Miniprotein binders against q9f7q9. Designs and how they scored, part 1

No score or structure here was measured in a lab: all are predicted.

Target 1, 364 residues: q9f7q9
Amino acid sequence: MSKKIYIGAMTGTSHDAIDISFLSIGTKIHLEYFHSIKFPKSLRLKVKKLIENNESSLSDLGTINKEIGFLFSKSINEAIGFSKIKKSSIECVAISGQTIRHEINKRFPFSMQIGDPNIVAKETGLLVVSDFRNMHIALGGEGAPLVPEFHNQLFYKARNPRIILNIGGISNYSFVKNRNDIWGTDVGPGNAILDAYCSDFLQIPFDKNGAIAAKGKVDHIELGRLLQNNFFKRKCPKSTGKELFNIKILSKKFLKKKAEDILCTLVEFSAKSIINSIHKNGHNNCDIVICGGGAHNKYLVKRISEMASNDIVLSSDLGHDVFAIESMAFAWMGYKRVSNEALIVQTSSKNVKGLLGSITKSKL
Below, numbering starts at 1 at the first letter of every chain, in headers, positions and changes, except where a header shows other numbers.
F, E and O stand for the ipSAE by ESMFold2-Fast, ESMFold2 and OpenDDE, each averaged over both directions (binder to target, target to binder). V2 = 0.75 x the mean of E and O + 0.25 x the DockQ between their complexes.
[cut] stands for letters that were removed.

## First folded at step 6 (miniprotein)

Design b4
Fold by OpenDDE base, fold request of step 11:
Structure b4 (fold): chain B 364 residues (1-364), chain A 81 residues (1-81)
Amino acid sequence: as target 1 above (364 residues)
Amino acid sequence: MGDKSIKVTFETDDKKTLFEIYWEVWELAEEMGYDVIVIIDGNELVVYVEAPSEEEAEKFAKELEEIAKKLGAKVEVKVEE
């Protein structure tokens, strides 16, 4: 029998990329193919504007939803074309969509991902799974993180409890101790504020290896202020987004400091947010496996290592692509959905189970 | 002057090296402002990049060869018109 392939396509990684993972799922999860495409600058700017502005027309929202749907379609079809994988072997495409809002602390909590799954289904001719976060919310979750159960499936090792720390725009971690004990939370900022500062003030995409930050000094006043954010007072599991952790939270006084001091302080903010969350949850007695784009920031990793009491390893040291883990998680969630297998949803009370994601098909 | 397409293939027996190449390629492409596709298929990492000129294509290719040499990977560069 040909291997069944499940595609996961994700946007909103640390790099302005569309990550596309092709998984085979049997006794093991295997990444058969990975394709990463730069997110088009023009569309990135439209998305940035949509996220940063409180005001958007319904027409603009409708248009960009279609435009991102076509972007996903193009990228997925391109990835299929470059792969040696027969399209007939592909069971589904799971898409993250583009997150534009994540508002949980409201009477009507929601997480909005754009990218029309109907376009993706039509243009790819594949079954599309989408809108995972809103079903997670409907089941009493916060719509994030979605990865904890996948992290458990991928990284579980008997008698070796692990933290799987994803450092994206937002940092999240999963505590992987037992196969049936699923735990994960957002912890705070990742690299999004760092990259935004580099882009907006230094005209560089990011601080390569954290080399600028490594020369700086921590502003303890600003760091102290940032660590007072009400998000850190919330009980885990919890979610956040770039709406809470963006460049606008920085003080005007702080932004007048040297770039190295700013970046050093922001690295420290991410690192301390991570370590404080781990300690607060009593998870400080196990190995930390780092994944996501922030894992490439050597200075951030160093600061986490210096604050941690445990060994730090990269997911790459375990044979898993640091950059593919999130798109792999979507592919796996796609598999779960088309197989009619419920996912574990962490709630404020007991964990519940439910089918996550909507199925969209243009043809049989 | 038409955009030049560069295809670069890295080969290594070490997956960890392949992952490091992925990051170095992305960083280089972002620094140069190029659109890039990075593919990982087995022990191969394939990069497709669009460069605005032949001179820039050659420069990018040379930087990729230096990355390959630094990391101990094999590299093949093909510039396509």
Scores: ipSAE 0.539, ipTM 0.830, lowest interface PAE 0.6, mean pLDDT 90
Fold by OpenDDE base, fold request of step 11:
Structure b4 (fold): chain B 364 residues (1-364), chain A 81 residues (1-81)
Amino acid sequence: as target 1 above (364 residues)
Amino acid sequence: MGDKSIKVTFETDDKKTLFEIYWEVWELAEEMGYDVIVIIDGNELVVYVEAPSEEEAEKFAKELEEIAKKLGAKVEVKVEE
């Protein structure tokens, strides 16, 4: 029998790419092929502006939703072409869409992802699974993190409790102790404020290895102010977005400091947010597996290590690509949806189960 | 003078090395401001890069060869017309 393939395509990674994972799912989850495409600069700038403004015309919003749909379809078709995988072996494509807004602490909680699944379904001719976050919210979740159950499936090791820490623009972690006990939360900032400072003030995309930050000193006044954010007072599990953790939260007084001191303080803010969350939840004294683009900030990883007093490993040390984990999670969620298997949704009360994702098909 | 596409293929028996190459390639592409496609298939990592000139293409290819040498991977560079 030909191996069944499930595709996951994700945007909003730390390196402004579209990550595309091809999974086979049997007794083991296996990454068969991985493809990353740089997000087109012109469209990236439009998305950035849309997120920052929190305002758009209906025409502009409608247009960019189509543009992102075409971007996904082009990228997926390109990835299929290079993979040499027969299209007849592909059961579905799960897409993240592009998150443009995430608002949970309102009377009507929502998470808005753009990228028209109808375009993706038509242009690829594949079954598309989309809109995972809004079903997660409808079931009483916060629409994030979506990965905890996948992290349990991928990283579970008997008698070895693990934290699976994803450091993206926002940091999240899953606690993987028992196969049937699913737990994960957003913890606070990742690398998004670091990268925004580098881009906006230093005209560089990021602080390579955290080398600039490693030369700086912590501004304890600004760090103390940042750590007083009401998000940190909320009970876990909880979600957040770049709407809360962006460059605009920094004080004008702090932004007048030396670049090395600013970046050092921002690394410390991410690291302390992570460690404080782990300790607050009683998940200390276990291995920390790091994934996501922030894993390559050597200074951030060092600061987390020094604060945790535990062994830190990269997901790559476990044979899983640091960058593929999120797109792999979408592929796996696509598999679950087309197999009519319910996912665990963490709520403010008891966990519930439900089917996540909308199915879009252009043909039988 | 049209954008030149370069294909760079890395080969390694170590998945960890492959993931390190992936990261170094992305960092280099971001630093240079180039559009890239990075593919991982088995023990191969393939990079497609669009460079604004042949000279910049060759410079990028040389940096990738240095990455390969540093990490102990095989590398093949092909300029596509």
Scores: ipSAE 0.537, ipTM 0.831, lowest interface PAE 0.6, mean pLDDT 90
Fold by OpenDDE base, fold request of step 11:
Parts: C-alpha cells; sequence; structure tokens
Structure b4 (fold): chain B 364 residues (1-364), chain A 81 residues (1-81)
C-alpha cells in the first residue's frame, strides 16, 4: 500500500523560512521529507510592518494575504517537485499561515493568520487545512500553543516526565507526563527581539551562536523592567505573539547601550522568562528537551542550562530534527482533521475535545 | 544578469552532522544575502542557491565545501543551467 503523506507548512519560526514537513503516520510518526525555503525579504518586511504597527490599510492586508497564499503555494509545489513522493499519496496540506495578530484578552478574542488557503488549494490541487487557532479559541482555548498534544505523541516516555521547550520567535513549552493529558503554555520571548535588533541596528540577520551577547553585560534595570510585563503575571496556560514581544518594547535609554550589552540582556530576558515559567508551574524537576531555531543560539542554551537544575538535551539527541518539530506538528494536526479525529483543547477550566482547522478544496 | 542555480549535495550517515550542516548553510545564506532552498531526504542534505553571478555562486559552493570538510560530510557541487 502506498504510504499516506501529510504535509505541514509553516512560517514565523526563528528563521525567516517556510518549513515544509512530509509525514507518514502509522504506528509511528515518521518524517519522510523536509524542505525549507527562504522567506522573501520584501514580503518579510511587509509582514514585519503589519506585526509592529497597530494601523494597517485593508488594501495592504488583503494584498499581503494573497501574496502569502502564493508564497505557500509556490513553496509547497516546489517541495513536492523535489521530493520522491507522488502527489497522489498526499492526503492534505496543513498551513500555519503567517500570524500577524494574537489578541486573546478581548471581549471577542481572535488570532489572525494570513495566507489565503483558497490560493493554496487551487495552485497545489490538494486539500488544505487552515485556521487552527480560531477553532481552538471557539472551543474555549487561547489559540496557542497548538503543539502540546503532538509533543505528547512524539516525546512521551513512561516514568520520565519531560519539558519540550520550543524556542522560536516566541518561546513555548509542553509538559509531557501523561500520554492522554496535555499541558502547554507560551512563555514569552524567544529569539525574535534578538534578531530584530541585529537586523535593525547591526545590519546582520542574527547573532551567530550568541557570540556578541556572550561578550556583553546584563542591564539589570532594563531586564527588571521587561520582566514586569503583565503577560508574566497571568496564570499558565497562556498565549502571546510577536506583537507583545517585539523591539518596540525596549526603552530608548536601553537602545543607547553597547550592542553586546543589549544582546546579552535580551538573551537573559528569554532565558529568565523560560526558567521563571518552569519554576512557577512546578515543572523544575523534569528533563528539558529543546527544539526550534533558538536552540542554535549556543549562548541562549548555555544560559538556560546554567539557570536550570535539570539535564538539557536537544530534540536531535532524541532522533527528532530540532528545526522540523513545528511543521511536523501542523502535518499531524492536518492528519487529525482529515481523519475526523478530535484534538485536546486546553481551556481555563477542563480540557475539551474538538476538530481543529478549516478544510479548503478547489476540486474533488 | 541571469540567476545561476547551484545544487550542492551533502551526504553523511550521521543525522546530527546533517543538522549541523543545515544550520551552517542557513547562516551562510543569510550572511551572503542569497535565497536558498534546503532539503533533507534521508542521509542527504541538498542546497539550491540562487546567486546573482556565476562567480558568487562558485564562492558560495566553496564555502559549502569547507563546511562539509569541517563536519566530515561528503559534498558534490553541480551547476544547474
Amino acid sequence: as target 1 above (364 residues)
Amino acid sequence: MGDKSIKVTFETDDKKTLFEIYWEVWELAEEMGYDVIVIIDGNELVVYVEAPSEEEAEKFAKELEEIAKKLGAKVEVKVEE
């Protein structure tokens, strides 16, 4: 029998890429193929402007939604073309879209992902699954994190509780103790503020290995101010986005410091946010498995390790690609949706179950 | 100036080495400002780079060969027209 393939395509990782995972799902989850494409700089700048600004035109939003839809379509078709996988074996494509807003603390909570699934369905000729976050919100969740149940499926080990820490632009973690019960929360900043500072002030894409940050000194005044953010006072589970944790939250006085001191302070902000969240939730006696692009920042990983009382491993040490975990989670959520299998949704009360994601088709 | 595409194939039996190559390739592409596609299929990591000139494409390929040598991977470079 030909293997059924489920594609997950995502944007908004720590790297300015579109990550595309091809999964086979049987007794085990297996990554059959991975494809990563650079996110076009011109379109990245348009998306950055939408995230950082409270104001945007409806025309700009509509245009960028189509541009991102075509970008996903091109990237997915390219990934299929370079793969040895027959298109007829592909059951669906799950897309994250590009998150531009995540507003949960409102009377009408919402999460906004752009990238038109109709374009993706037409151009690929595949079934597209999209809009996972708004169904998660409708079921009483916060629309994030979506990955905790997938982390349970991938990383569960009997009698060995684990923290699965994803360091993207935003950091989140899952507490993996029971296969049938999920727990996960957004933590706060990942690498997005670091990379934004490098791009906007140093004209470099990122601080390679955190080497500039490793030479700096922590500004404890600015760090103390940043850690007073109202998000950190909220109970877990909770969600956030880059609109709350971007370069604009930094003080003008702090931005006049040396680059090394700024980057050192921002690494410390991410590391302390992670450790404080783990301790606040009573999860400080569990192995920490790190994934996502922030795992490549050696200085950030070192600072987390120095603050943690527990062993730290990369997901690669467990046989899972550090960079593919999030796109794999979307592929798996796509599988769950097309199989009519409900996902667990964490709420402020009891966990509930429901189908996540909208189905878009252009043909039979 | 026609965009020249270079295909670079890395091969290694160690998955950890493939992951290290993945990061080094992305870092290099970002540093040079090139658009890249990075593919992982089994024990192969394939890079497609769009460079603005043949000379820049060859320079990128040489840097990838140095990465391969440093990490103990096999590397093959092909210019695609």
Scores: ipSAE 0.507, ipTM 0.817, lowest interface PAE 0.7, mean pLDDT 90
Fold by ESMFold2, fold request of step 11:
Structure b4 (fold): chain B 364 residues (1-364), chain A 81 residues (1-81)
Amino acid sequence: as target 1 above (364 residues)
Amino acid sequence: MGDKSIKVTFETDDKKTLFEIYWEVWELAEEMGYDVIVIIDGNELVVYVEAPSEEEAEKFAKELEEIAKKLGAKVEVKVEE
């Protein structure tokens, strides 16, 4: 039997890469091939500037939108070539684009991803599914996280509710309990501010295992100030991004402290953001499965474990293709869209169903 | 000095070990400042990296071999022009 292949391509925040998953979907979801390629440094810097400064000419934004479209296209075509999977077996490619803005709590909510799907459709010759977040928003959702229904597909177990906690640049979790419904939310920073501090002030990419943070002392005054952010006062479901959680939220006085204390405080900020959300939502009585790049920060995981009333399980102990879950989710959503099957959109009131994703073709 | 590619293949049938290799490889690439392609297909994790010099390629390859030793995985390193 020829396999029908669905590609999901996304920009993740854990390693600043384009992650590309090739799925076959039958009675079971199977990862056929995974390809991850570094997001080029020059484009990463342009995107970082856009996010942090919220500043660009329209002409520059238009150009960057094309550049990211070509980057996705090149990465997808490379993955196809390396995989030796027949292009004729590929039903669609779903792309996340690169999020540069996510503004929900306002009259005209929006999420902005760059990476022109017309370029991807033309350059790959494939049917492209894109723009999942803005339909999610239009239906009354947050536009993020998008993974809760896919987490439900992968992790649901009768009589065994569990939390799937993803610690990327931004942390999110799914509460997996009901086979036919979803629950998920962004909770706050994961690695975003930690990594930005390391890069901007220490000229290292990250604090390996939290070794520097582990030597420091928490600044409880700054921690208290950071936890007063309006985001933490919002009802779940809620969503956020690096436009809110970046270096600019740190006080000038705090930034004069030694690096160990700054990183220690930022680890506590991420850990408390996570645990406070779990507590406020009444999800204290189930296991937490930790995944994402933050799962490898031993000090952060230790702090979460010490604050939690929950049992902690690393996703690596469960044997799933955890490195690929987010790109697999996009491939799966592409499959749902080309099959004209609705996805569940969580709202602040009643969950709804809708067709997520715009279809772009360059050929019949 | 031109870029020199390295192909490193890790092999293990343990998904936990593959996951640990994946993150160790990415962390190493970030620390050393190299661009990588990471591929996972069945029981194999393949890393392609282009290093700016032969000396840097050798250093990276040595670190990848240490990852394999630490995690108990089979590894093959092939330096390609």
Scores: ipSAE 0.628, ipTM 0.875, lowest interface PAE 1.6, mean pLDDT 88

Design b4
Fold by ESMFold2, look of step 6:
Structure b4 (fold): chain B 364 residues (1-364), chain A 81 residues (1-81)
Amino acid sequence: as target 1 above (364 residues)
Amino acid sequence: MGDKSIKVTFETDDKKTLFEIYWEVWELAEEMGYDVIVIIDGNELVVYVEAPSEEEAEKFAKELEEIAKKLGAKVEVKVEE
């Protein structure tokens, strides 16, 4: 019998891409193929507007939801074609969708991802698994991060706890200690505000290696103000998104300062947010494995290292497929769903188990 | 005037090197403003890029070859019609 393939497709957290991983899953998890394509600029701008604005028309939302569905479909079909993997061997495709809202600390918590799974099911002809976050929320979880159980699968080592720190647009970490249980949380900004500042004010996509930031001085007044955000006072597990951590939280006075000082302060904000969370949760005496796009910002990594009481290890030094971990996680969650296997949902009290993801198919 | 596609294949059996190549390629594409498809299959990383002209495609290809040299990976460049 031929290998069963599970596809995970997601919008990248570190850069504007759709990342697509093809997994085979037996006794071991194996990445068979990885495909990453750029999220089209015009659609990125539409999504950015939906995220940053307080209101949007329902017609715009409905249209963009379809456009994202077609984008996922086109990308998945392209990846299948390039991979030369037989379509008949593909058991499902799991999609993250594109998050536009994530509002948890309220009476009716919700998370909203766009990218119509009906379009994906029709256009690919595959069984689609989607909407993992809202079942997580319904079971009492935060809906994010979703990766901690997959981090356990990849990084668990008996009697050797470790932190898996993902620095994407938003930073999150997993505390990998227990084979059969999970711990994870969002911690704050990663590169989201840094990249938005570079794009909006400097007309460059990012500050390579943090070279501009490294020349600046920290604005301690603005840093102190930013660290007062109520998110940092919440108990873990907690979750957040780009709707909270974007350019709009920066004061107008601060935005008049030199670019070097602005970027220096934003690096310090991300680094301090991360290290404060790790230390506050008592996760001091273990390695921090850094992954995600932020791992390439040398100045940010330097600041984290200088603030940490932990030893820092780059995931590249461990030889893992770190560029693909999140899309692999979605493929793995798709596998769990079509196999009717529960995932662990971390709550503020007792962890629970549930079937995450909705199944959509266009034919029998 | 028309978009030109180039295919660049990096080869290495070191996952650390593949990781470094992946991010260098992505950063370069972002800096130059080009659309890319990045594929990783075993020991190969393949980049498809579309550039506005043959001159820009050749410049991009030279930058990718420098990345390969810097990181110690084998590289092959093909201009697609």
Scores: ipSAE 0.589, ipTM 0.864, lowest interface PAE 1.8, mean pLDDT 88
Fold by ESMFold2, fold request of step 11:
Structure b4 (fold): chain B 364 residues (1-364), chain A 81 residues (1-81)
Amino acid sequence: as target 1 above (364 residues)
Amino acid sequence: MGDKSIKVTFETDDKKTLFEIYWEVWELAEEMGYDVIVIIDGNELVVYVEAPSEEEAEKFAKELEEIAKKLGAKVEVKVEE
């Protein structure tokens, strides 16, 4: 009986990559291999435009859906080859797809990911698990974040409640307190608007360590306006995406200010969004473990620490495979799905359980 | 425009250091606009990168060696064909 491997492949990290984790799952969850590949620039630009403009021809949308499917396939096959892991030991590949739209607070809520799972199943020859978010939504959940149950698996410690704060493009946190219960929510922007401003206006990919932001002054008028967004008024659990938190929410007047003041204000916006949510939910009395790409923005972490009543712990200090947690979560959810095990779906009322993820095969 | 391929292997038995190398490498690749493959397997972090010239490959390799020195990891650089 050889070791069974579960692959999780996802986009949506702060560095615009496809992250691929290979898990073995037994009494412990073990990361066997991690492989990260830069998302091709031409496709990144297409996806960015789709998200920000909410416009495309149906033909162009259909084409990019296939292009992303082939990108996932190529990346997964490359990772398998480099890993030296036998393909026959791989039980499934769970894919996130690339989110281009996430619209929940409406009569017919939906989340839209591109990356055709039929292409992935055909090109890899593997069982594919995809579309976790829309069953989550159908069961009354938000479709995001998906990580809280996986955070429980990794971070639960008896009598030691913790916040697991993931600062990606969008920030989310899990309140890890009880082994068999979950709590999590999206809280607002992480680095999405910061990175978009750097790319669009400064021709750099991001503000390294927040060095530019650290020189600036907060525009409290614009900050106040940004914090009035209706998203912040919603009851948790809630979810959001780059389609809400992007450059287009910034006023023209604000965009004429110095770059350092713009970035300083955007850091404050992200930090305040996070801390206000923690306070509003009564989660002030535990440590915050910071994860995700935003954990390496020293100025952002400083501002969060200065606003928090909580003690701050960087995930790097805990020795976890923090770079891989999200792709590991997809691998773990794939494992749950192929094992016909339900996941917990947090709703605005009572939590429910359901089978998340669609199974796609190209062969018996 | 002929790209040059390099393989850089960082080694450390400190998981925290390996994680910090990961982010530094990724930041450098984003700043320079190079395509990278980053692999983590046990105590090793391996970077495959394509650079547009030998000059750019050498510059990138020097920056990666600087990261290794700063973070206390062993590093080996190979120019691949």
Scores: ipSAE 0.603, ipTM 0.865, lowest interface PAE 1.7, mean pLDDT 88

